Miniprotein binders against a8xhq1. Designs and how they scored, part 1

No score or structure here was measured in a lab: all are predicted.

Target 1, 158 residues: a8xhq1
Amino acid sequence: MVQIWQMEPYPCGDPRLPHHLFPPKKITPDELSKRTGTLYWKLDTLDQVALAKRLTTLKLEHNFKKEDIFTLDAETTANFDDKIEELFEESSVPFEQARMIIEGSAYYDVEDKNGQWVRIFCEYGDLILIPSNTCFRFTTTPKNFVKMRRFYKEEEGN
Unless a header shows other numbers, all headers, positions and changes below count from the first letter of the chain.
F, E and O are the ipSAE of ESMFold2-Fast, ESMFold2 and OpenDDE, as the mean of both directions, binder to target and target to binder. V2 is 0.75 times the mean of E and O plus 0.25 times the DockQ between their complexes.
Where letters were taken out, [cut] stands.

## First folded at step 1 (miniprotein)

Design D1
Fold by ESMFold2-Fast, scan of step 3:
Structure D1 (fold): chain B 158 residues (1-158), chain A 80 residues (1-80)
Amino acid sequence: as target 1 above (158 residues)
Amino acid sequence: SPEELKRIAEEVKRLAEEARRLIEEGDPEEAKELIEKAQELLEKLKEIAEKTGEEWVMIRDPEEIKRLVEELKKLLEEKG
């Protein structure tokens, strides 16, 4: 099941809390795309051969020529809390970002055209594509662990 | 409630573990029924979490449960 929701306007406290409206307002992947340009897919991880072909197609259609694996883990990441605080700062980049969660879970927050924020819960098998020049934030969930594949064009990547 | 979500998650895990045992003992047809029930409960779990605004993450090991079900479905396919 997809878990995407509209965030409260001024979230206070731990960034890993849900920060949804009351009552919660769920957003569909289609609404996410219309409001923010962000694409979301839940990939079938049961068929590893089909998954590999799907990722090859994604790389080809978007000209992604590089990838890395990014891990955040409270057990092993130095200065974990400081790192989470840093990653939760609003930022934007002049290139599109593709991320596939392979272990754990995380939140990607994206700002819509009207300055409202949408939170995307990303877990094993989820793939997101954030367009260039979109304001975003990132954090782990309270699980404090995520491992993801990140895709880049030849000259891109931090 | 978070307590209700935890109870449903524990039931899914129990069904998955029982199904694995049945597959290992040579009863894949019986295991298939348990896997189907586990998938139904997993879907209900996701729907309840979505309605209440509670996150999947509020359940202790949602990824472990999801992967258990996934692994068992794959194992059944291999035995066919």
Scores: ipSAE 0.000, ipTM 0.060, lowest interface PAE 24.7, mean pLDDT 75
ESMFold2 (binder alone), alone request of step 1: mean pLDDT 70; pTM 0.644

Design E1
Amino acid sequence: SKVTITVRTDDPEKLKELVELIKEIAKALGLEVKVEIRNGKVTIEVEVTDDPEKLKEAIRLIWELAKALGDPELIKRAEELIKRLEEEIRK
ESMFold2 (binder alone), alone request of step 1: mean pLDDT 60; pTM 0.432

Design E2
Amino acid sequence: SKVTITVTDDPEKLKELVELIKEIAKALGLEVKVEIRNGKVTIEVEVTDDPEKLKEAIRLIWELAKALGDPELIKRAEELIKRLEEEIRK
ESMFold2 (binder alone), alone request of step 1: mean pLDDT 61; pTM 0.428

Design E3
Amino acid sequence: SKVTITVRGDSEEKLKELVELIKEIAKALGLEVKVEIRNGKVTIEVEVEGDSEEKLKEAIRLIWELAKALGDPELIKRAEELIKRLEEEIRK
ESMFold2 (binder alone), alone request of step 1: mean pLDDT 61; pTM 0.466

Design FA1
Amino acid sequence: SKVRITVTDDPEKLKELVEKIAKELGLKVEVRNGKVTIEVTDDPEKLIEAVKRIAEELGITVWIEDDPEKLIEKLEEAFEKLYEELRK
ESMFold2 (binder alone), alone request of step 1: mean pLDDT 58; pTM 0.432

Design FA2
Amino acid sequence: SEKVRITIEGDSEEQLKELIEKIAKELGLEVKVEIRNGKVTIEVEGDSEEQVIEALRRIAEELGVTVWIEDDPEKLIEKLEEAFEKLYEELRK
ESMFold2 (binder alone), alone request of step 1: mean pLDDT 64; pTM 0.519

Design FA3
Amino acid sequence: SEKVRITIEGDSEEQLKELIEKIAKELGLEVKVEIRNGKVTIEVEGDSEEQVIEALRRIAEELGVTVWIEGDSEEKLIEKLEEAFEKLYEELRK
ESMFold2 (binder alone), alone request of step 1: mean pLDDT 58; pTM 0.444

Design FA4
Amino acid sequence: SKVRITVETDDPEKLKELVEKIAKELGLKVEVRNGKVTIEVETDDPEKLIEAVKRIAEELGITVWIETDDPEKLIEKLEEAFEKLYEELRK
ESMFold2 (binder alone), alone request of step 1: mean pLDDT 59; pTM 0.412

Design FA5
Amino acid sequence: SEKVRITIEGDSEEQLKELIEKIAKELGLEVKVEIRNGKVTIEVEGDSEEQVIEALRRIAEELGVTVWIEDDPEELIKRIEEIFKKALEELKK
ESMFold2 (binder alone), alone request of step 1: mean pLDDT 67; pTM 0.577

Design FA6
Amino acid sequence: SKVRITVTDDPEKLKELVEKIAKELGLKVEVRNGKVTIEVTDDPEKLIEAVKRIAEELGVWITVRDDPEKLIRKLREAYEKLREELEK
ESMFold2 (binder alone), alone request of step 1: mean pLDDT 53; pTM 0.354

Design FA7
Amino acid sequence: GTTYEIRIEFSSEEERERLLKLLEEIAKKHGLRVEVRETEDGKIEVRIEGVSEEVAIEIAERIAELFPDATVWIEDDPEKLIEKLEEAFEKLYEELRK
ESMFold2 (binder alone), alone request of step 1: mean pLDDT 61; pTM 0.448

Design FB1
Amino acid sequence: SEKVRITIEVTDDPEKLKELVEKIKEIAKELGLEVKVEIRNGKVTIEVEVTDDPEKLKEAIERIKELAEELGVTVWIEVEE
ESMFold2 (binder alone), alone request of step 1: mean pLDDT 70; pTM 0.636

Design FB2
Amino acid sequence: SEKVRITIEVEGDSEEKLKELVEKIKEIAKELGLEVKVEIRNGKVTIEVEVEGDSEEKLKEAIERIKELAEELGVTVWIEVEE
ESMFold2 (binder alone), alone request of step 1: mean pLDDT 68; pTM 0.641

Design FB3
Amino acid sequence: SEEGTTYEIRIEFSSEEERERLLKLLEEIAKKHGLRVEVRETEDGKIEVRIEGVSEEVAREIAERIRELFPDAEVEVRKE
ESMFold2 (binder alone), alone request of step 1: mean pLDDT 72; pTM 0.654

Design G1
Amino acid sequence: SKVRIIIEVTDDPEKAKELVEKIKEIAKELGIEVIIEIRVSSEEEAKKIIEELKKIAEELGLEVEVEIRNGKVTIRVREE
ESMFold2 (binder alone), alone request of step 1: mean pLDDT 61; pTM 0.456

Design M1
Amino acid sequence: GSPEKITVWIENGKVRIEITVDGRTIEVEVTDDPEKLAEEVKRLIEEAKELAKKGDPEEAKRLIEFLEELLKEIEELKKE
ESMFold2 (binder alone), alone request of step 1: mean pLDDT 66; pTM 0.535

Design M2
Amino acid sequence: GSPEKITVWIENGKVRIEITVDGRTIEVEVEGDSEEKLAEEVKRLIEEAKELAKKGDPEEAKRLIEFLEELLKEIEELKKE
ESMFold2 (binder alone), alone request of step 1: mean pLDDT 65; pTM 0.528

Design M3
Amino acid sequence: SEKVEIWIMVRNGKVRIEITVDGRTIEVEVTDDPEKLAEEVKRLIEEAKELAKKGDPEEAKRLIEFLEELLKEIEELKKE
ESMFold2 (binder alone), alone request of step 1: mean pLDDT 65; pTM 0.526

Design M4
Amino acid sequence: GSPEKITVWIENGKVRIEITVDGRTIEVEVTDDPEKLAELVKKLIELAKKGDPEEAKRLAEFLKELLKRLGDEELIKEVEELLKEL
ESMFold2 (binder alone), alone request of step 1: mean pLDDT 63; pTM 0.478

Design Q3
Amino acid sequence: SPEELKKKLEELIKEVEKLIKEGDPEKAIELLKELAELAKKYNLPEYVEKIEEIIKELEELLKKGKEEEAKKLIEELIELIRKLIE
ESMFold2 (binder alone), alone request of step 1: mean pLDDT 76; pTM 0.684

## First folded at step 2 (miniprotein)

Design C1
Amino acid sequence: SEEGTTYEIRIEFDSPEQAERFLKLLQEIADKHGLRVEVRETEDGKIEVRIEGVSEEVAREIAERIRELFPDAEVEVRKE
ESMFold2 (binder alone), alone request of step 2: mean pLDDT 78; pTM 0.737

Design C2
Amino acid sequence: SKTYRVEIRIEFDSPEQAERFLKLLQEIAEEIADKHGLRVEVEIRETEDGKIEVRVRIEGVSEEVAREIAERIAELIRELFPDAEVEVEVRKE
ESMFold2 (binder alone), alone request of step 2: mean pLDDT 78; pTM 0.744

Design C3
Fold by ESMFold2-Fast, scan of step 3:
Structure C3 (fold): chain B 158 residues (1-158), chain A 80 residues (1-80)
Amino acid sequence: as target 1 above (158 residues)
Amino acid sequence: SEEGTTYEIRIEFDSPEQAERFLKLLQEIADKHGLRVEVRETEDGKIEVRIEGVSEEVAREIALRIFELFPDATVWIEKE
């Protein structure tokens, strides 16, 4: 199920709460792309051959030469709550960010052209591509566990 | 004050059976925390469960259970 929504302008409290508007406003993947440039795909995790081909195509098209596995887990990650707070700080990077969730779940928040924030719920099989120079935030969901593949150009990091 | 803040949780289920299963799980929490619950049918024929007056701690617990047991449900949690 695709879950993307417009966030409240000044979210207070725990970043792992959904922080929806009242009334809630859902955003489609097409609307997300038009507003923020961010691309979102829900991949078929049962077809590993098709998934591998899709990722190979993405890597070639965007010149991603490196990848790593990034894990956040409340049970094993030292200073988990501080780490989540740190990752939820608003930031931007001068390169594209591609992320595929392989276990657990997370939120990626992206700022649109009008300064409004959109939250993307990411779970197993979800692939996102955030454009360079986009303001973003990251956190786990209340599940407090995510494992994802991160893709980079050869000279770049997180 | 943030300490006095409560949350409203809204959950959309595709079927009445899913909603009933969730509501039974809420009985454990409701007895301790006095939760206020409303159930309605949406325009699209889904079932919406609304829970009001929830502390941040309890909202996180409920959200976690929904993510684990009802991964296809749509969930909203908002400050009151």
Scores: ipSAE 0.000, ipTM 0.225, lowest interface PAE 17.5, mean pLDDT 80
ESMFold2 (binder alone), alone request of step 2: mean pLDDT 81; pTM 0.786

Design C4
Fold by ESMFold2-Fast, scan of step 3:
Structure C4 (fold): chain B 158 residues (1-158), chain A 80 residues (1-80)
Amino acid sequence: as target 1 above (158 residues)
Amino acid sequence: SEEGTTYEIRIEFDSPEQARRFLELLFEIADKHGLTVWVEETEDGKIEVRIEGVSEEVAREIAERIRELFPDAEVEVRKE
């Protein structure tokens, strides 16, 4: 199931807790796109051929010239707590970001045009595309493990 | 990569369809080997795929597989 929700305005305590409103307010992928410009797809992990085609199409259509595999794992990642703290700081970049989770789970938080935050629960098979200049935060879930593919462009210098 | 000499593989496909077929296979390999992959469309409508940060052994395996499955593609292996 798709798990996207509106966050409480001032999340207190561990950032890896859900931090949804009470009562919870679920957000659809269409509503996420209208509010934040962020695209979300839950891909069928049982259809690996379709999955590979979707990623190939994404890379060609958006001119993603570079890809890496990024892992955060409390057992093996050096300075894990510091990296999580850094990644959870509000940030924005002047280019679009595409991410697909291949193992584990994580949260991407994105700010909408009215300054409200939406949390996206990402697990195996989830693909997201965050537009340029969007304020975002990232953290693992309490499992403290995620492995994802990251897609990005390299712009030519001067 | 950081521990030794790394290699780059450059492949040029004449059509987007050939490139898509190859990338499907490559993504299966990338999940196992942690490869860095670049994809660029040329002005002539050809697709260039560049694979970076691989060992000599992995580079040779990938190049041989490409030549077997896509004999019309131009494949070049270079030391970084």
Scores: ipSAE 0.000, ipTM 0.143, lowest interface PAE 16.6, mean pLDDT 78
ESMFold2 (binder alone), alone request of step 2: mean pLDDT 75; pTM 0.702

Design C5
Amino acid sequence: SEEGTTYEIRIEFDSPEQAERFLKLLQEIADKHGLRIEVRETEDGKIEFRIEGVSEEVAREIAERIREYFPDAEVEIRKE
ESMFold2 (binder alone), alone request of step 2: mean pLDDT 82; pTM 0.784

Design D5
Fold by ESMFold2-Fast, scan of step 3:
Structure D5 (fold): chain B 158 residues (1-158), chain A 80 residues (1-80)
Amino acid sequence: as target 1 above (158 residues)
Amino acid sequence: SDEQIRDLAQKLTDLANEAISLIKQGDYETALQLINRALDLLSQLKEIARETNKPEEWVMIRDPEQISDLVTQLRDLLNS
């Protein structure tokens, strides 16, 4: 099940709380795309051959030529709490970001054209594509563990 | 253990009821404090249930009403 929602204007407390509106306002992937330009796909992880072909197609369509695996884990990551605090700072980058969750879970927050924030719950099999120059924040969920594949064009990442 | 799971289920029920009441009253700041404590209890539940159930599904909440659902799941587990 897809879980995307409009965030409260001034999230207070731990970044890993849901921070949805009261009452909650769920957002569809189509609404996410219209408001923020961010694309979301829930991939079928049961068919690994089909999954590999889907990812190959994505890489060709977006010219992603490099890939790495990023892990964030309270049990093994040095200075985990400081790292989470750092990653939850609002930022933007001048390039497109593609991320696929392969273990655990995370939140990606993206700012829309009107300055309102949308939270995307990302779990195993979820793929997101955030446009260049979009304001975003990132955190783990209370699971305090995520492993993801990150895709880059040739001049991005190392 | 069964006793630990029952204790956590009762504490989660208490926190869920209080948080829901506070949200209905418009006291979101106090409700968030109770949700934070509920998340700590869910983390403990994950560790206890790791060998017996699907722990990843039980540490995730997306709104306060899901705490009530988790309490129901805990009670079902104890009766299985």
Scores: ipSAE 0.000, ipTM 0.086, lowest interface PAE 19.4, mean pLDDT 73
ESMFold2 (binder alone), alone request of step 2: mean pLDDT 67; pTM 0.557

Design D6
Fold by ESMFold2-Fast, scan of step 3:
Structure D6 (fold): chain B 158 residues (1-158), chain A 80 residues (1-80)
Amino acid sequence: as target 1 above (158 residues)
Amino acid sequence: SEIRITIRNGKVWVMIRDPEQARRLVNEAIDLIKQGDYETALQLINRALDLLSRTNDPEVIQRIDELANRISDLVTQLRE
């Protein structure tokens, strides 16, 4: 089952630590959607026909016309620590973002309407959709390895 | 059992081979609080809380809750 939790207001130290509230507060996918607009699905990666149909439906519904594969790996990625620090910087984009984890794991952090942050633990088979103009951060987990498919609308990637 | 703590680029990295070692993280956090290093102590407590989601040791839970309250109060006071 997917793990989602409310983050501490003053996250100190390594961004790859869980940064739970004290005491921990877990959040359901429905609560995530209500607070941040972010959607979550667990995909069946063993049924290739069902997977292809689901992804085709996603692409059509959201007008995603391009995709790539993005890999971060402490063993092979040059300047890995600097790269993940850069990716953890708060950002927002004027288009929706879809990401599907195919290997490893990562954290996506999203800011809610009240300025509080929610952390999503993403692992193989997880698909997330972050709405346009949502503040987010990204990092690997302590496993220091993630491989994901990223989906883009045609106007992205100028 | 093994715990390895590494400091890289000003960040604390903890590798744990055994969940039962969460108690050792709590003890190290206490020592850091005594030294006035609340930032590193908070990092260790966060890692211990992750492990507790998997173990449920009542004694460790109580000690972490006590430390989390103390650190939260200190962070709030430093902000004001």
Scores: ipSAE 0.000, ipTM 0.092, lowest interface PAE 20.2, mean pLDDT 73
ESMFold2 (binder alone), alone request of step 2: mean pLDDT 61; pTM 0.443

Design D7
Fold by ESMFold2-Fast, scan of step 3:
Order: C-alpha cells, then sequence, then structure tokens
Structure D7 (fold): chain B 158 residues (1-158), chain A 82 residues (1-82)
C-alpha cells in the first residue's frame, strides 16, 4: 500500500508525528508525481529476482553508477538528535535522489509547485525518486530507525 | 607503445563485455550493469585517444567496441523488460 498525504500548512511540534490535514487527505502516486515530480514505487520484497531487475532498470535509466547504505538509529548512531535536526532542515540539491528503504521507516517531505508540502511514509520496499532542485525534508518516524540504499550519479561525487 | 596500449585496452573492454554477458545469463543483472558501466568509462577514454590520434584504424576499432557495448546495453534492457 501507499501512504502519502498532504501536510498541514504549519506543522508544530515533533516532526516525527504524521502532520496530516484533518480530515486526512491521501495523495496518490500519480498526484505526487504531477504536483512535485517525485516518483514512488512499492517494490515486492519477497521476489528478489524482480527486485534486482527493477533496481537495475532504475540504475540504467537514470545513470546511477554509485550507491551506499545509510543507517540512522537512535541506539547506535552518534549524535542522533543532531543528525535528525539537520536532516529535517528544508533543503534542495541540484541532482536527483533515489532512495529505497530496506529496514525501518522514515518520512520524506516534498514541496509542490504551489508551496504546499506532501509527506511520503517510507517503509521496507519503498523506492522514491526526488527530482533535482526540489525542496525536501527528511526524518525518521517515532521508531527512530531507518536503513536505506541511496543511489547516485557519477557527477554527484558519491 | 601505441600498439601495446591499444591491444591491452580493447582486450580489457572485450573481457568486461564477455563477463557482463555471462552475468546477465546467470540473472545477476546488477553486477552486469556495474561491468557495463566500467566498459563505458574505458570506452570514453579510448574515444579521447582516437580523437587525438586521428587514425582511421583506431577510430574504426573504437566504433566497433562502442557498438558492441551498445548492443549489450540493449540486451540487458530487453531482459529487464521481459
Amino acid sequence: as target 1 above (158 residues)
Amino acid sequence: SEEWVMIRDPEQLTDLANEAISLIKQGDYETALQLINRALDLLSQLKEIARETNDPEVIQRIDELANRISDLVTQLRDLLNS
């Protein structure tokens, strides 16, 4: 299933809370793409062959030549609270970003063309592609644990 | 020295292509793509050498290698889509 929703305009309090509208307004992957350019796929983690094919297709089509594994865990990550605060700062980068969650969960927030924010709940098997120059924010969920594969073009230096 | 470089570098590219084909047949698409990317990087270096030498024979050899790698990428893409 997909869990993508429109955020309240001025979220207050803990960034790890859902911050949805009331009543909640769910966004489809198609709406996400039209509003923000961000792509979302739910991958079948039980079919490792299909998973490998999908990731290879992604790498080939977007020229992702490098990748790493990024882990953020309240129990093991040094300076966890500072890192979360830094990652939740609104930012943009001049390259596209692909991320696949392999353990735990996280939120990626992306700003649409009208300055409104959309939250994407990412858990095991979720793959997202955020276009270059998109304003985004990142945080863990209250579980305070996420592990993901990050994909890079050679030009990004990683 | 020129002939030594050309023999060694094209052989490396051919070896990468053959290994990538083997990996594709085994279903190891991600590793195959890594080798294809290495072959493409080597090909870019060889194309720069061809441009500087302006030697028709060198240019032809590099064009043939480029076509081989292009075919391999197409083969991989077709299998990923199947």
Scores: ipSAE 0.040, ipTM 0.526, lowest interface PAE 6.4, mean pLDDT 83
ESMFold2 (binder alone), alone request of step 2: mean pLDDT 66; pTM 0.528

Design E5
Fold by ESMFold2-Fast, scan of step 3:
Structure E5 (fold): chain B 158 residues (1-158), chain A 90 residues (1-90)
Amino acid sequence: as target 1 above (158 residues)
Amino acid sequence: SKVTITVRFDSPEQAERFLKLLQLIADKHGLRVEVRETEDGKIEVRIEGVSEEVARLILEAIWELAQKGDPTLIQRAEELIRHLEDQIRS
């Protein structure tokens, strides 16, 4: 299930709670792209060959030549609480960011051109591409575990 | 008093209908409602300001309406709110 929604303007409390409007205001992948430039795909995890081909196409189209695996796990990650607090700080980078979740779950928040925030629930098989210079935030869900593949151009990856 | 109830859903559409109806009832009666998803996809609902019996009746009625997928769900929720008002206030 695709789970993308408009966030409340001033979210209070734990960042890992959904923070959607009540009633929820769902956003389609097309609306997400129009408002924020962010692309979202839910890949078929039952077809690993098709998944691999999709990733190869993405890498070629965007010139991603490096990748790593990034893991956040409350049980094994040193300074987990500090790391997730830092990752939830609003930031932007001058390059495209591509991420595919392979285990667990996380939220990516992206700011639209009018200063409103959209939350993207990411789980196994979800692939996102955030354009350069987009304001974003990241957090785990209450599961406190996520493992993802991150894609970079040759001179990126710090 | 606070009442916490855990709800399981058979489909995302059922969950969406349930939560919309719950929010309508909460808004109309000034009830404080907290909703939290658990790790295994269940939803915990906490209602403050009503007795456990009244909270259970409200959630059971909303669950029943959500299962039918009736386009008149909003009107049915309003009729249900009116019907339960005596118990909510008592």
Scores: ipSAE 0.000, ipTM 0.086, lowest interface PAE 19.5, mean pLDDT 75
ESMFold2 (binder alone), alone request of step 2: mean pLDDT 68; pTM 0.610

Design E6
Amino acid sequence: SKVTITVRFDSPEQAERFLKLLQLIADKHGLRVEVRETEDGKIEVRIEGVSEEVARLILEAIWELAQKHGVDPTLIQRAEELIRHLEDQIRS
ESMFold2 (binder alone), alone request of step 2: mean pLDDT 64; pTM 0.542

Design FA8
Fold by ESMFold2-Fast, scan of step 3:
Structure FA8 (fold): chain B 158 residues (1-158), chain A 98 residues (1-98)
Amino acid sequence: as target 1 above (158 residues)
Amino acid sequence: GTTYEIRIEFDSPEQAERFLKLLQEIADKHGLRVEVRETEDGKIEVRIEGVSEEVAIEIALRILELFPDATVWIESDDPTLIQKLEEAFRKLYDELNS
């Protein structure tokens, strides 16, 4: 199930709570793309050939030549709560961000052209592409565990 | 050596037959074990066991080229298999675009 929603304007409290509007306002991947430029795909993890094809075409289309694996886990990551607070700070980078969740779950928040925030629930098999210079925030869900592949152009990321 | 089991689901018996004829050449060279069954949905499942990494990648490339709508599951003890498939597909796409 695709889970993307409009966030409340001034979320207070734990970043890992849903922070949706009341009543909730769900957003489609098409609406997400139109508002923020962010692309979202839910990949079929049981079809490894289709998954590898999708990742290969993404890498070719966007010239991604480097990748790493990023893990965040409350049981093993030092200073986990501080790290979550840091990652949830609003930021932007001058390059595209491509991320594929391989274990666990996370939230990516992206700001649209009108200053409103959209939350994207990401779980195993989800692939997102956030445009350069987009304001974003990141956090785990209350499960406090995520592992993802991150893709970069040769001159980007570290 | 790491061994692979490949399961492929085809929409029709005709597609499965075409794939099995292609696989005949590979099977003759590598001694693969092949099982075929009809699913309750009327699709055809082909299971290939005892496959080496090289052969698994070759089979995946052929399916990508000729049966892009087929569903493919690959079971292995190799956690890097998906990355190796991506590398092989990238090389194929580079060759096709040259």
Scores: ipSAE 0.322, ipTM 0.718, lowest interface PAE 2.7, mean pLDDT 85
ESMFold2 (binder alone), alone request of step 2: mean pLDDT 67; pTM 0.556

Design FA9
Fold by ESMFold2-Fast, scan of step 3:
Structure FA9 (fold): chain B 158 residues (1-158), chain A 98 residues (1-98)
Amino acid sequence: as target 1 above (158 residues)
Amino acid sequence: GTTYEIRIEFDSPEQAERFLKLLQEIADKHGLRVEVRETEDGKIEVRIEGVSEEVAIEIALRILELFPDATVWIEGDSPELIQKLEEAFRKLYDELNS
């Protein structure tokens, strides 16, 4: 499956649809990094020791001292459709964002240096790091369920 | 309580033998069941049953320190166990670099 792709320039309608170009333009993790500064790793979920070591190294290298678990679920999250619409609004934060999907799936959209948008499909084991001051959007996929770990520096988050 | 099963795959019999020597004290102390087999592709698989959370973390730390290229699976794992492994690895790293 196509994991990272260039988005159509005017993605109207349901944000949970793929919104790729036609024909699709797939982007490699290296191209994503070059265009947006965003890092993407597909972690080996069958090697829990290697997984834990990699997450520990990430936390050390980026000084992430805190984390939480964020869940969106159409069955349990109050006002799910409104929440998804809110999260899909373009936003930016003055700190790095590290996210690892532990259940379900989601899309992170990031704006590149030329104002074009790139969509990242995130599923179990996917880890992303979005640079500070990057414009981004977030939504679930049509499965309407995602659970992820979010990592923060001491001065950020909770 | 909850117990876990750990499977470790080594590329060579020599690595597996060294690991088993180190595991011997832990296995005897905690009543663990250990099974060793050669896979069809010539690797050595060590399976450890009846492992508590504390002992699983201890075994994982030993593997990380001494056999970093071994592949490890933990059946019955949870997000909580993975987070505790990360905390233990961080503590080990800090101690070794202090």
Scores: ipSAE 0.000, ipTM 0.479, lowest interface PAE 10.1, mean pLDDT 83
ESMFold2 (binder alone), alone request of step 2: mean pLDDT 67; pTM 0.580

Design FC1
Fold by ESMFold2-Fast, scan of step 3:
Structure FC1 (fold): chain B 158 residues (1-158), chain A 95 residues (1-95)
Amino acid sequence: as target 1 above (158 residues)
Amino acid sequence: GTTYVIYIEFDSPEQAERFLKLLQEIADKHGLRVTVRETEDGKIVVIIEGVSEEVAREIAERIRELFPDAWVLVRSDDPEFIRRLAELIKRLLEK
């Protein structure tokens, strides 16, 4: 599966379409980190002990003391299409964002220093860390379902 | 523009083959130009040219209904898009 790719400069239409360049241009996790500061890890979901240890290390390194579970599901989320359009609006937050996908799939889009956008396909076992003050967008894939763990510092979140 | 190009990317040859069987009736009726190629990463690309806006919408909606995971791009005859499409076709044809 292509997991990370360069996006078309002005994506039009449904946010859940891949919006990759024509033809597609893949980006490695290393390139993503160099261009945007965003970190990406595919965790081994078959090794639950190693997974728990990795998450504990992440929490300690970044001082994440709070966590919640966030779900978007076309079957249960009220005004799902409107919510997706809202979440796909470009935004930035003054804190780090750590997200681990536990069910379903989603796209996180991040802007690099040159104003180019990179799309990250996130599915079960994927962990991402987006730096503070990074411009980002979010949407589900056309599967219209995602459940994720979100990590926060003590002064952050709702 | 009055004519459109439909670019479809399927994750598997099976999906592409199912679609092409469905498309054959429409292509024969409307005289569409259809190009099929495999990408380096194993995806199957189907390009349909010379389509009216109405037919393009109908085909795109049908694909989204039957193949929700397929990547579908519909564009009018934009010179820049056509240039990029020609470059892609040339690369797919070159072995």
Scores: ipSAE 0.000, ipTM 0.119, lowest interface PAE 17.6, mean pLDDT 76
ESMFold2 (binder alone), alone request of step 2: mean pLDDT 65; pTM 0.548

Design FC2
Fold by ESMFold2-Fast, scan of step 3:
Structure FC2 (fold): chain B 158 residues (1-158), chain A 96 residues (1-96)
Amino acid sequence: as target 1 above (158 residues)
Amino acid sequence: GTTYVIYIEFDSPEQAERFLKLLQEIADKHGLRVTVRETEDGKIVVIIEGVSEEVAREIAERIRELFPDAWVLVRKGDSPEFIRRLAELIKRLLEK
C-alpha cells in the first residue's frame, strides 16, 4: 500500500525505524507533491508492458539518457549499518533524481518548504522523482535490502 | 562501544508519562534518544536508542522495579538482525 507520512522533527537513532509523528500523520501523494515537489507513482508490476511504456515516457519527458542499478543488502554490503548512517545524512543535488524500486524496500525522506520532513516508503514498483536542490535522506527499511534503477541526464549523475 | 535499544510497552499514556518524567532526569547526562508510539490497541511504546550496555541495564532494571507489568526488551542497536527482529515484533503486535 501507499505509505507516506510526516516525520518527527529530529529523528535520532537508527534511520530504519519509522520516525513518524505520535500519533502517525499520513500524507497523500498529492500532498507530497504540493509540499515538496516530489512525485510518486505506484506502478502496476503485473502489467510489464504498461510499466515499460511509463518508463519510456518518463525518460523522454525528463531527458533521462543514462541509468544504473544500485543495491544495498545487509548480507553482501560491507559495513552495512555504517553505510546506512552515511546515506541518511542530509544531501541535495543540482539535478532531478528518478528512482524505481525493483526489489526490496527503502525510505526516501524529503524536506518541504517549511523545513518539515516527509518519509516515503518505497517498495517494488514504486517510482519517485525528486526535484533538483531538494534536501533528502535515504535508508533501507528493516528488511535491510533494496535494489533500484536510478535515472540520469547525459550531463549529470555519476 | 556497542550501543543498545530499549523497547518498552506501557498499558496507558499515564504510565508512559510517569516513566518519561523519571527518564528526563538521566536523559541529558547520557544523550538518550527517545521515541513514543501508540499501538492500535491503545498501548504506548517507548523506544530509547543510543545507550551503552551499562545504561541500558540500569534503565531496564528501573522499569521492572517501577512498572513490573510493562513489557521491556533490550537489544543491541547496531545489529541488522535486531532491526529485523524488531520489525517482526511490531508486525505481531498489529496482528490478532
Scores: ipSAE 0.000, ipTM 0.112, lowest interface PAE 19.2, mean pLDDT 75
ESMFold2 (binder alone), alone request of step 2: mean pLDDT 66; pTM 0.567

